# VH-VL binders against o27280: the designs that were tried, part 317

Target 1, 266 residues: o27280
Amino acid sequence: MDSMNVPEVLEIKRIVEESESVKTFIFSWDFRREVRPGQFVMVWDFRDEKPMSVSLIDPVRSEIGISIRRVGEFTDRVHGLSEGDLLGIRGPYGRGFELMGRDILLVGGGIGMAPLAALADEATARGMRVDALVAARTADELLFLDRLEAAGVNISTCTDDGSCGFKGFAHERLLTLEENHDMAAVCGPEPMMFQVMRILDERDVPAQLSLERYMKCAVGICGQCCLDDTGFRVCAEGPVFWSQELSRVREFGRYRRDPAGRRVPW
Short names: E, the ipSAE of ESMFold2; O, the ipSAE of OpenDDE; V2, 0.75 times the mean of E and O plus 0.25 times the DockQ between their complexes.

## First folded at step 11 (VH-VL)

Design Z50 (framework fv_libevitug; at its last look DockQ between E and O 0.67; V2 from the best seeds 0.73)
Fold by ESMFold2-Fast, scan of step 11:
Structure Z50 (fold): chain C 266 residues (1-266), chain A 123 residues (1-123), chain B 110 residues (1-110)
Amino acid sequence: as target 1 above (266 residues)
Amino acid sequence: QVQLQQSGPGLVKPSQTLSLTCAISGDSVSSDSAAWNWIRQSPSRGLEWLGRTYYTSKWYNEYAVSVKSRITINPDTSKNQFSLQLNSVTPEDTAVYYCAREYPRDYWGMDVWGQGTLVTVSS
Amino acid sequence: QSVLTQPPSASGTPGQRVTISCSGSSSNIGSYYVYWYQQLPGTAPKLLIYGNDRRPSGVPDRFSGSKSGTSASLAITGLQAEDEADYYCQSYDNSLSGYVFGGGTKLTVL
């Protein structure tokens, strides 16, 4: 057992309020240890441990950020913390995004923009042209627009209710955007990702998609993160998958599984 | 433009203390973005990292386990330099010794190196 | 023996592509960034690559780095006579709590 098997107890250096329901917790990080966009960490509040995507990777300031949406008991407790408080961080884990080509498209829904914001920072630092389609149910759920703008990203927005930008779903907005990209990265609700993947496949744009389902394998609960037809384990083979790999998974975009393994429609 | 200038004796007797200094120009030894390293190179061991010193809110020192009991790396802000002291030397400590900067620290590697000092440990 | 394993030598002719490997384990390259240095005879090492695949200002794009799992590679395209040197990889090792270097690769330009 090495240090990767136990959480490091880190002090919350800064908290950024991204929205009413989302906060980014920023920690000092030793950047001899590699962290890639698309990877996740296990966040431990000394009672429960949950997987969270890394949303900020800043080697110049020696900082990482973890963006957390308030959706339940664990996240409510974490949202109640202040600068100077402590959290356990273990990882990073999983396969990150691969950058290729010159021009890339990012398509993010809700909290799915978190790992894509880190990817946008890396891509722009490498001199790539980045177009981002940021989607949410309402304007209040659009995340990281100021950060993407500061990075020089070309931003398009859409909301289901029409409260900001295009009125409609991400895939409907994507149909109105140019087709000139070397790759795409997609993260958000699974039905959104499925529809976006189909359009990108038609355009012959290779896409990487991040599946943040049941990531308990990092703590030894591997059965809950397996995909139906392929046998992929999210923490071992994912969470990032190429669209070619996901096209072989019949449940992708159609149904999910509860902790007992039962099929549940989206 | 940053440069590192090394000084110290080229010959040290067994059991004595090896002392080298690295004078910094174009940067500050207390720069909170930097780390200041000592590395040595010998035919038998190749390149070997010995340790580093850096400042954030206070000074931190990290030392290689192979030399930890004998080594001290000491910054001097008034002279803008950092030194290496290695106690109880043996012929196995014979090597070319380099100082080097990381800037910014960690991710960015050792971007500026001193000229190197050959230290021979013999009578 | 070095903690990181490199071939002791490599060779090529001007204009060719040469690669130099660096093999480690989960305690070093598998979890930590990789750096590459060039050392000309009688000189200090010079940083060629940091952060696995990033070049410092002034390093030609003929030099590139890559990393996969517990191994890293340095590639040199359009090989030139002045590239004849020793090349070293570096990473951090968590079990040793310190930086570690490869044993070095002597590149000969024929």
Scores: ipSAE 0.793, ipTM 0.904, lowest interface PAE 0.6, mean pLDDT 88
Fold by ESMFold2, look of step 13:
Structure Z50 (fold): chain C 266 residues (1-266), chain A 123 residues (1-123), chain B 110 residues (1-110)
Amino acid sequence: as target 1 above (266 residues)
Amino acid sequence: QVQLQQSGPGLVKPSQTLSLTCAISGDSVSSDSAAWNWIRQSPSRGLEWLGRTYYTSKWYNEYAVSVKSRITINPDTSKNQFSLQLNSVTPEDTAVYYCAREYPRDYWGMDVWGQGTLVTVSS
Amino acid sequence: QSVLTQPPSASGTPGQRVTISCSGSSSNIGSYYVYWYQQLPGTAPKLLIYGNDRRPSGVPDRFSGSKSGTSASLAITGLQAEDEADYYCQSYDNSLSGYVFGGGTKLTVL
């Protein structure tokens, strides 16, 4: 009944350098299989396996794209690969974003823009008006600006150091933006998402937020991605949650768990 | 405007080979964006996908497991057609047979269908 | 029986909403896109819905598709006499390595 969930070994078709620290790895993909923005895949480099959000969904070119920030040993090894090299991919997994209404706000921080870029493409293809607040520490780390602009997205930027756009945090910039949206989608550092969620709740804007947690099985069996107090599995009931679901989660915005399950501050 | 025109005999004896062709106008059988399907329909089994052929860097065939040992689908680029061969037929193979274009393939569904050919398998 | 399960018939009166279900499994609808086809009497099937919920050009917006888990649904609002037809769902099935159709639903407009 259950699938094998064995990684498929795929050749990297193309690599896009999104920034000095972020690359998008593109694979040929059979689009009979459903893929939705906000879902993730498990990427296997033959030593370790890590979850990565889908950032490109292109049925016309038969391509799926995965954006990866260089952060540690696994991502350093993957960034060292070239076109034609192999990676294992299993998935996609998880609950993706749901679109509603005619006007959507995207709020993304750093690599959190990856799943939102895929969502922006779908939203514009459906004829929605899309506003995006793109946040990063510096101008060089703002992601997907050209792609979003080409799709007709209205972009606002903010950087911690003020090198591009508003100087400050995403939630501070959000307070100065128009409030007329039917929904919002948020992905980025969890402290940013918590602050953004509070503002969106005050505005009565339905919001969906994408969380990151440690994952092992990705199919909801091992329990490693569970959220405190609710038992929600990020890999199964998420990674995308509605803000009202997250209001019952005490750990959201306060702490995270390391691979051994210990609480650590954000 | 893409059109699919089917031809072939409507009566086939048991144990013989069912053979149909589908002529394409307004598109090319070697289009790297399309797949060319055969589907049949009977009162007892409804719609049943039989297989497809398509070209990318080479020709590919995919066949339904239920007929895989007996089926061949061949493109003919010189005539801009594709064919169905079903060997060793029995009365259970009696159905209306359709060809269909899937364009672009894999995600977009079967957007153009032939007119259908009733094939009866009987002595 | 068909891999995908549809009710054999459905009915409604003009102006009403009708839904047609399509039930599958994790090897098909649970992981693969769903398509719907309309077949008018004496004609070949016509693509009605692709990609779970997308309409090809020329299909009125009173036809809509949706999917939840291993089940899909076709909804027709503002039912019209011309909607009387057979309706088939379709997906891909990984265990069979091929396209699969539902058994079809004959919709009668009273």
Scores: ipSAE 0.695, ipTM 0.865, lowest interface PAE 1.3, mean pLDDT 90
Fold by OpenDDE, second read of step 12:
Structure Z50 (fold): chain C 266 residues (1-266), chain A 123 residues (1-123), chain B 110 residues (1-110)
Amino acid sequence: as target 1 above (266 residues)
Amino acid sequence: QVQLQQSGPGLVKPSQTLSLTCAISGDSVSSDSAAWNWIRQSPSRGLEWLGRTYYTSKWYNEYAVSVKSRITINPDTSKNQFSLQLNSVTPEDTAVYYCAREYPRDYWGMDVWGQGTLVTVSS
Amino acid sequence: QSVLTQPPSASGTPGQRVTISCSGSSSNIGSYYVYWYQQLPGTAPKLLIYGNDRRPSGVPDRFSGSKSGTSASLAITGLQAEDEADYYCQSYDNSLSGYVFGGGTKLTVL
């Protein structure tokens, strides 16, 4: 959809510490240009470039936020930055979430809550009822709880160790919830998403899921983010997919491709 | 309630300067949550954006390429208004001119318009 | 000649659903928000739709906007006599570094 372009050098306006390992970097945004929850941007620190989900969209303040989890060398460098420092941003890219109905369920795991937080803001602004199932390994890894609560989102939490909320996995918690929704949006570890999708399908709840893959060009050219069998490019046809689309993707929930194109398990 | 009131002559001779003023009430011309635009409308050219001025720590102006060499938009904080000057006018500049506000709540759509001013360029 | 393309006219009977198309390119509608304006005879344009599909306060829900790719559409359900007006789409064009409008669609209620 979007063509490859040169990164725009932007000043970090603010940094929000979401958790020990996650920071949200806020930038000024020209809202003449469209940005949708579920879309991603390519972040360039003048050495390397990585795709990051948009986690905040604020047209009133003319700001966007990008939440980044500290997981490697690139993110280590980025996490070392301060307000006023510069980053290159190009995008947004990819297909974002589509909202429908009156009641929406968000199911997120870890950093997967980043795009869902942005979606929650839009949904609530549109007058939708938003329920969010927020999952993490531990209580310390639960993201955006205060922000979601402030937005009027009904939050349910679950943690692997039981340190907060339901003890168990997101799909297990979902099974305990009897209420159906008009649609669902899901983002997190693929094994979690896979199980959640199955439950939602059984309940006839339309679901959109956001995938994460290694991306190089972000414009559907290099093929690094291609999904097996379908040829779907996560950067172009995704990262948001309908459950019906993902049902055709054999690798979903099982493995992904590394930078060398090798299969690596989740 | 925000209102825009336009004023200026409706007749301008060729090669002269078209001058209009848009007075703002209910908002500030220096608000960092607004942009102030000039648009014109004619049967031959339809709606045409001419330019805007806005304040974000400092003043910015953006002009349409078609009139960039001839146009000046100036804010006046003392009077809470902004003006349009279009130099070297020709009959092609005959149109109804509108001032309009962009507002971030509406994703910077033009949510408030002036009443319009017909400006005729004729000898 | 307008950068965004609209049909010059549209018509419908009261209660009918009508749609007005707005076609652009990757340099405008493809990447930037679309807005719609209603202009009644002898009046200034009025913001009808912002951000592709959002309604300002006071705009009836029978007006809806949509966007796909490089095209946008305005839909009017339950057409009423008062809807007779000119409708304009608007976006921003990166190549022109400025706002662009459609040529306008005159909607007649029969």
Scores: ipSAE 0.895, ipTM 0.938, lowest interface PAE 0.5, mean pLDDT 95
ESMFold2 (binder alone), look of step 13: mean pLDDT 93; pTM 0.953
OpenDDE, look of step 13: ipSAE 0.812; ipTM 0.907

Design Z51 (framework fv_libevitug; at its last look DockQ between E and O 0.65; V2 from the best seeds 0.74)
Fold by ESMFold2, look of step 13:
Structure Z51 (fold): chain C 266 residues (1-266), chain A 123 residues (1-123), chain B 110 residues (1-110)
Amino acid sequence: as target 1 above (266 residues)
Amino acid sequence: QVQLQQSGPGLVKPSQTLSLTCAISGDSVSSDSAAWNWIRQSPSRGLEWLGRTYYTSKWYNEYAVSVKSRITINPDTSKNQFSLQLNSVTPEDTAVYYCAREYPRDYFGMDVWGQGTLVTVSS
Amino acid sequence: QSVLTQPPSASGTPGQRVTISCSGSSSNIGSYYVYWYQQLPGTAPKLLIYGNDRRPSGVPDRFSGSKSGTSASLAITGLQAEDEADYYCQSYDNSLSGYVFGGGTKLTVL
């Protein structure tokens, strides 16, 4: 059998500037291969390789989109690329979100809205009612608002500095929202996800959360993405977990690990 | 609304070339969103995909490994049809042959099928 | 024989629920979408399910598809006499670089 773990070199078809710090890179994609919201790909710039969530899944146009925030050396190099330039892509990997019921709540912080934008498209295509709580530090960091509105999503916003919508943290805004959802999907900074998960658990809303951990192999062999206490590998059993699965994970929301395995506070 | 009409001989002698044509109405063979497939069916082998052709900025072909040394699928834009040639046939190639549209291609499956043509290799 | 494995037959009575399985591998169902086709006696196959669990327009909602790991399933609820047909699963196989079908399941309605 051919290895599905060799990067395919793809041409950047289109670049969308989502904000000053976030770009979406769009590629042609063969949709015989399954891609689900919440899965990730490994992006290779011919020097280094990093996991990125899929933000656009468009089988009609044969397009896949990957949203990348500029935060360091790798992402600076990728942001410097133009349409027609090449990137290596391998995947998709991981467990995607499951949809259930009629009414879904999305809670996204910063770039965490990327996989949730893909999920919103699928949920609306299946006839679900979608509410989205979109959080950021400032107004100009709120992502995908026009796309979500065009898809018929009911949007609530919050910003840390109050420049748009509710002033405060996502979990504070969540306390003031309706509690009539069949499920929730959450992605963003882990401290935010921890607080949101606790509220949703107390409300008996089934929730799925997308975690980030250091990844090297992306296929579950090296053990670098494992969670304490459970042995879950984020690249294989996740990155999307049910809140019930995470309730036993001591490290979730408490600390993270660097590439050497050292505990580092959030 | 889209219809596929097959034509071609139902009897072919061993070692000869099997040739079939699929005429398209209600769509264009050069549609940039479609793919045009050949599939065959026999009691011993079931349904077996043979290959497809499709157009984007140029024509592409994909053939099943089991027949790739013997198969050619050609579009004909002027007649709005596509053909199957299978060289050096044996009795194992006896089957009902179907053409099928895949639209949009890749994700959405084969949504329109021709009526089928029984081709017997023997004589 | 077939790359994808289906039971050769299934049966049920009107009104019952019937499930048809399709077993594959990581080179096909594990990584690629699953499709289902219905073939009524004397006719060409008809697309029943695409993208694992989506129904084309005109397919009754009593037909549903699902996938878990390297296995897929077609469920038919409220079984009707006209459901008597052959059913085929289909996927793409990366090692064979092509579409692959199951061996088919003949469904009889008793």
Scores: ipSAE 0.779, ipTM 0.897, lowest interface PAE 0.7, mean pLDDT 90
Fold by OpenDDE, second read of step 12:
Structure Z51 (fold): chain C 266 residues (1-266), chain A 123 residues (1-123), chain B 110 residues (1-110)
Amino acid sequence: as target 1 above (266 residues)
Amino acid sequence: QVQLQQSGPGLVKPSQTLSLTCAISGDSVSSDSAAWNWIRQSPSRGLEWLGRTYYTSKWYNEYAVSVKSRITINPDTSKNQFSLQLNSVTPEDTAVYYCAREYPRDYFGMDVWGQGTLVTVSS
Amino acid sequence: QSVLTQPPSASGTPGQRVTISCSGSSSNIGSYYVYWYQQLPGTAPKLLIYGNDRRPSGVPDRFSGSKSGTSASLAITGLQAEDEADYYCQSYDNSLSGYVFGGGTKLTVL
């Protein structure tokens, strides 16, 4: 179990503009310390703190990357930063993805591709065949395509408006694909994940899904990220869950809790 | 192919300084992707990490707490080697000493080792 | 005495599966990568496993590493006579600010 740590103040080494709303912030990392795809870090801008997924793991360059979508005040401030500026980073936390088999399917939506991009790098490095279904609302919001292609990932794109690839949702595109994989990793909007999980279950493909919930402590103490009925803490038992685990979670795909603890529908 | 060749005396008297050198071939001591370590092994203490030196824009040294007050690891870029000095030795410092490289491809596992040097501390 | 705890000995017959455990704490194995080394008699240690479960080039796939919580394990399938050696786990310890090794396990092939 992870313990609460004091944020380490790190210099932003590089910033990669992934899209109009997403930037990847790169930091030096001591790779004696373990970091896994699917884990998250708490990012502190000296005013507020938010959980962010690790999207890049590069032991050769001794770097990690954190991809952040601009969605509010905190992320607005962070997006205003430049190379050389400082951020507090504590972690990593949570359960990351496990890899098994030879063929893996990645299904990602929007910023959900962040942890999956890191997973793709690891899977490819391990000699696995990686297929990635990358979904977004529009072509401009599709993330990490060049990076994935360079890594040898077989990419299929899906957009709500049909501006790139399949017109429709990720689960609809998935239904058109007949190939099965040894395992799947899924991350994106929860309604998407819910539908994708259903299809994968019907196909008997083992699946891991990464959930997003409001987190405060990140170490399983405060309970704000607890899932109803199960008691699962997204920060401790997750954020990566097996489909069998999520099948027990009533709220999955239906609602989440906001910072005040209120139920908010997806 | 990267190789490490150790050299130095195998006998040191108590209170004197143990001195060993590790010559590098096939890599650079100032490589920003590698770290250069000293480890020793004895029946009583097993494998024991002593310290490392590495270059990242500048030189860094890290030492084990157990020997920090007595140890110095120095790189020599002109000869492409690094050395170990351990002061005020006692019989407890008798061991086989190894130099080893950490390599980022192997997540900084120690992937290349020297041949080892038995150093006996005796009067 | 060693920060990481290993059984002092293990044994198996050719073809068997053998596992060697390595127990630590949250200050080392719980947070840092685990490495395994094979040491044949009269030789320097050889890197066997890095990054918890990765094999360097030249290491047979019958060697595998795993990690869970504050413990790590080395598994050897299809045990061969040439596998008779000492095996050491290694990690980093934050509280000691340094690398730490297990006490070693002597593997005998019967």
Scores: ipSAE 0.851, ipTM 0.922, lowest interface PAE 0.6, mean pLDDT 94
Fold by ESMFold2-Fast, scan of step 11:
Structure Z51 (fold): chain C 266 residues (1-266), chain A 123 residues (1-123), chain B 110 residues (1-110)
Amino acid sequence: as target 1 above (266 residues)
Amino acid sequence: QVQLQQSGPGLVKPSQTLSLTCAISGDSVSSDSAAWNWIRQSPSRGLEWLGRTYYTSKWYNEYAVSVKSRITINPDTSKNQFSLQLNSVTPEDTAVYYCAREYPRDYFGMDVWGQGTLVTVSS
Amino acid sequence: QSVLTQPPSASGTPGQRVTISCSGSSSNIGSYYVYWYQQLPGTAPKLLIYGNDRRPSGVPDRFSGSKSGTSASLAITGLQAEDEADYYCQSYDNSLSGYVFGGGTKLTVL
């Protein structure tokens, strides 16, 4: 019996309000157990469990953080909790990001900055040069700017409405930034990630992209992961995939699935 | 600089209690971030972790299953040290015994070690 | 038998690369960080690598660690005579609820 497959009941040590809709819940963690940026945990409120990306990995303070956006019943209940309350945590799970080279680019949209903030901490601790493009619809939805600045990250921002930084979409902003990176890591809405991937492919920058919809595949809940069924299957542990894997997947960035499993355009 | 200094008898007879002490300088035994380990080494069994003690809001002890019934690790905050007591020793307990610090505990490994104490269990 | 498996010996010549393996299972290396220690004759072990691939201050960059699945490796590049020592891997084992060590590898510099 693997103890990582059984939830630990942990006390909420601190709660950080990242925005009106996002909170980071901080727990003490036994860092004999490996945790890597890009991995997720199952958060259990004793009624339901949901996958959440690890957004803080701090072995010096023996703390992990889990950032949760308020989007429905489960997350509303969790947002109602206070320091000292208990949650079940199971994991970590999934393929994390791999670091390579010396200069890296992070491109995050909305809550997608959560796993990238943890990656930024690790990359800077390893002496890497980190550029981050932080994108959101509005200025108040830009996340983790203080943490990135504290880590020594070179930050560019863009908002759809122009309320902070470049006015426009992430891929439009990326076209105005320097081209020289050894790798990139990308996390956010799939349409944004698809456009960013295309630019990075043209620049010959290898990219890793984190797809939230594949978090359950990494814990074995959905069995084999199949992104396309016309003789092409990607049966890799998610949620992080290399761009070379995703460039061959017809539905990535183009359509989603409805509740009946039918393809629907973005 | 943090240093660990070991003391205790080098010869113990079978069935007696082995008692060793590790004195700490340059750090506190009750440091929230540290853990204090006992490890032994013998030609037949190699390196064996015996257990550790550490403080957060209270003291915690963890012991290896192979010695759990015979072992006690005790911190002493007034003397800034921690001890090992191993009951009912046999010749198989003959080993070099080390104390070691983790700091910060868990992730960073055992960064400072004592000098080692050869303990012989015979006749 | 040790819970973590290392070759009992390894050898190399000055200037070469030598690699020492450490094999475990899902209950240890597969889920937990790996550490490496160097032990010179008559001395206590010295921490070489923590967190799978991190070096403490003062450890030369010719020592590196890596981990893939349930196995880990210590690599020594630019091998020097002073590297002749015993090397031990360490991890945590959740079925034993404790730290576990490999059996050690005696490295000879030819």
Scores: ipSAE 0.821, ipTM 0.915, lowest interface PAE 0.6, mean pLDDT 89
ESMFold2 (binder alone), look of step 13: mean pLDDT 94; pTM 0.953
OpenDDE, look of step 13: ipSAE 0.759; ipTM 0.889

Design Z52 (framework fv_libevitug)
Fold by ESMFold2-Fast, scan of step 11:
Structure Z52 (fold): chain C 266 residues (1-266), chain A 123 residues (1-123), chain B 110 residues (1-110)
Amino acid sequence: as target 1 above (266 residues)
Amino acid sequence: QVQLQQSGPGLVKPSQTLSLTCAISGDSVSSDSAAWNWIRQSPSRGLEWLGRTYYTSKWYNEYAVSVKSRITINPDTSKNQFSLQLNSVTPEDTAVYYCAREYPRDYYAMDVWGQGTLVTVSS
Amino acid sequence: QSVLTQPPSASGTPGQRVTISCSGSSSNIGSYYVYWYQQLPGTAPKLLIYGNDRRPSGVPDRFSGSKSGTSASLAITGLQAEDEADYYCQSYDNSLSGYVFGGGTKLTVL
């Protein structure tokens, strides 16, 4: 048996409450197994299995973390668990982020900061200068600010309602920030990522974007994971894509697919 | 700093048991921050991992499938060392034997190695 | 057969770039970290690269590692005479439940 396709039953070592709606579940991890920022795991509560991004990679403590937002029945059940309880973890899966250069920009919206927080930890550990633009609807939904600050990240914030930092959207704030970066990594709502990508493209900053779309399973056989023009399967060929790959995808930033496969505007 | 010092006989007769010891200084054999490995090197097989021992709440041993039926790795907390015993040796067991530390903070890389011991299995 | 495949030899002149490949499968390099060791004649192997592309303290940045899919590479830039050594890759193999090494590459500095 391929051990990467079999769930391991792991004990919840620690739970960190990131906000009213987001918790990070921390597990011991055998760091002989590769795990990279931008990858995801399948979390199994012994009823349902859902994909979740890896948000903490800590070889010093031999731990990984998985940040989960409460949005439905599965996540509500998982949020009800305590330290010492068990979850099934399968993976990791997908392409992770690639680090290059010396100065990088992270642009995250809401729970999209989860994979970027792991990337920030790795980048700072490698001696890179990290600027992070953290966006949310309200101040209460900004995630990982204390963790990013502790890592030495230069933080800018924006909220739709102006309750913290710049009042407006991530792409509007990005237009007022310095243009000097060797690469960028972007994760959040698809319309936000599309607007940010366009600005970075005009600045000739290579960008990597993480698409966390509908999925039935992590093995790439789910039709809902495909992109219109390229046939990319998010779980097999993504979830991280370079901006030059996404610039040719008609669906990106404009449409998503419902469970019936129909195009639905964002 | 951490150092590994190997000792044991350099000549073993066919069918006998090969016994080597690795003494640890600057770390504890029962430290939860480390695992302790035996590796050998020969012209015919190259570098070959033999097994490892480590402590969490109890001792665990993992052995390479090629030697699993003949090998024992034993920690000794009182002497701060670990040993290798390889039963029923043949001339094919002739190799330089190394002990090495595997350190979790370095993604379980073999970060410290002993000096090596040439063991010849005589005809 | 060797589980991880390396070329048996490589060569270069001082100042050049040389690369050494290490090829595996989904049961090892495809799922597990890759490590590189340098072995000078008559000495134990020394850790050179861990976690695919990280250097321990004291290893010059002329040495770098990379990994893509089921293969890894060690790159040496600004080659120096003292780099003449044997180089070994290592990973973990799930099907064998143990560590595996490449066959080694003898690097000659001409």
Scores: ipSAE 0.644, ipTM 0.822, lowest interface PAE 1.5, mean pLDDT 87

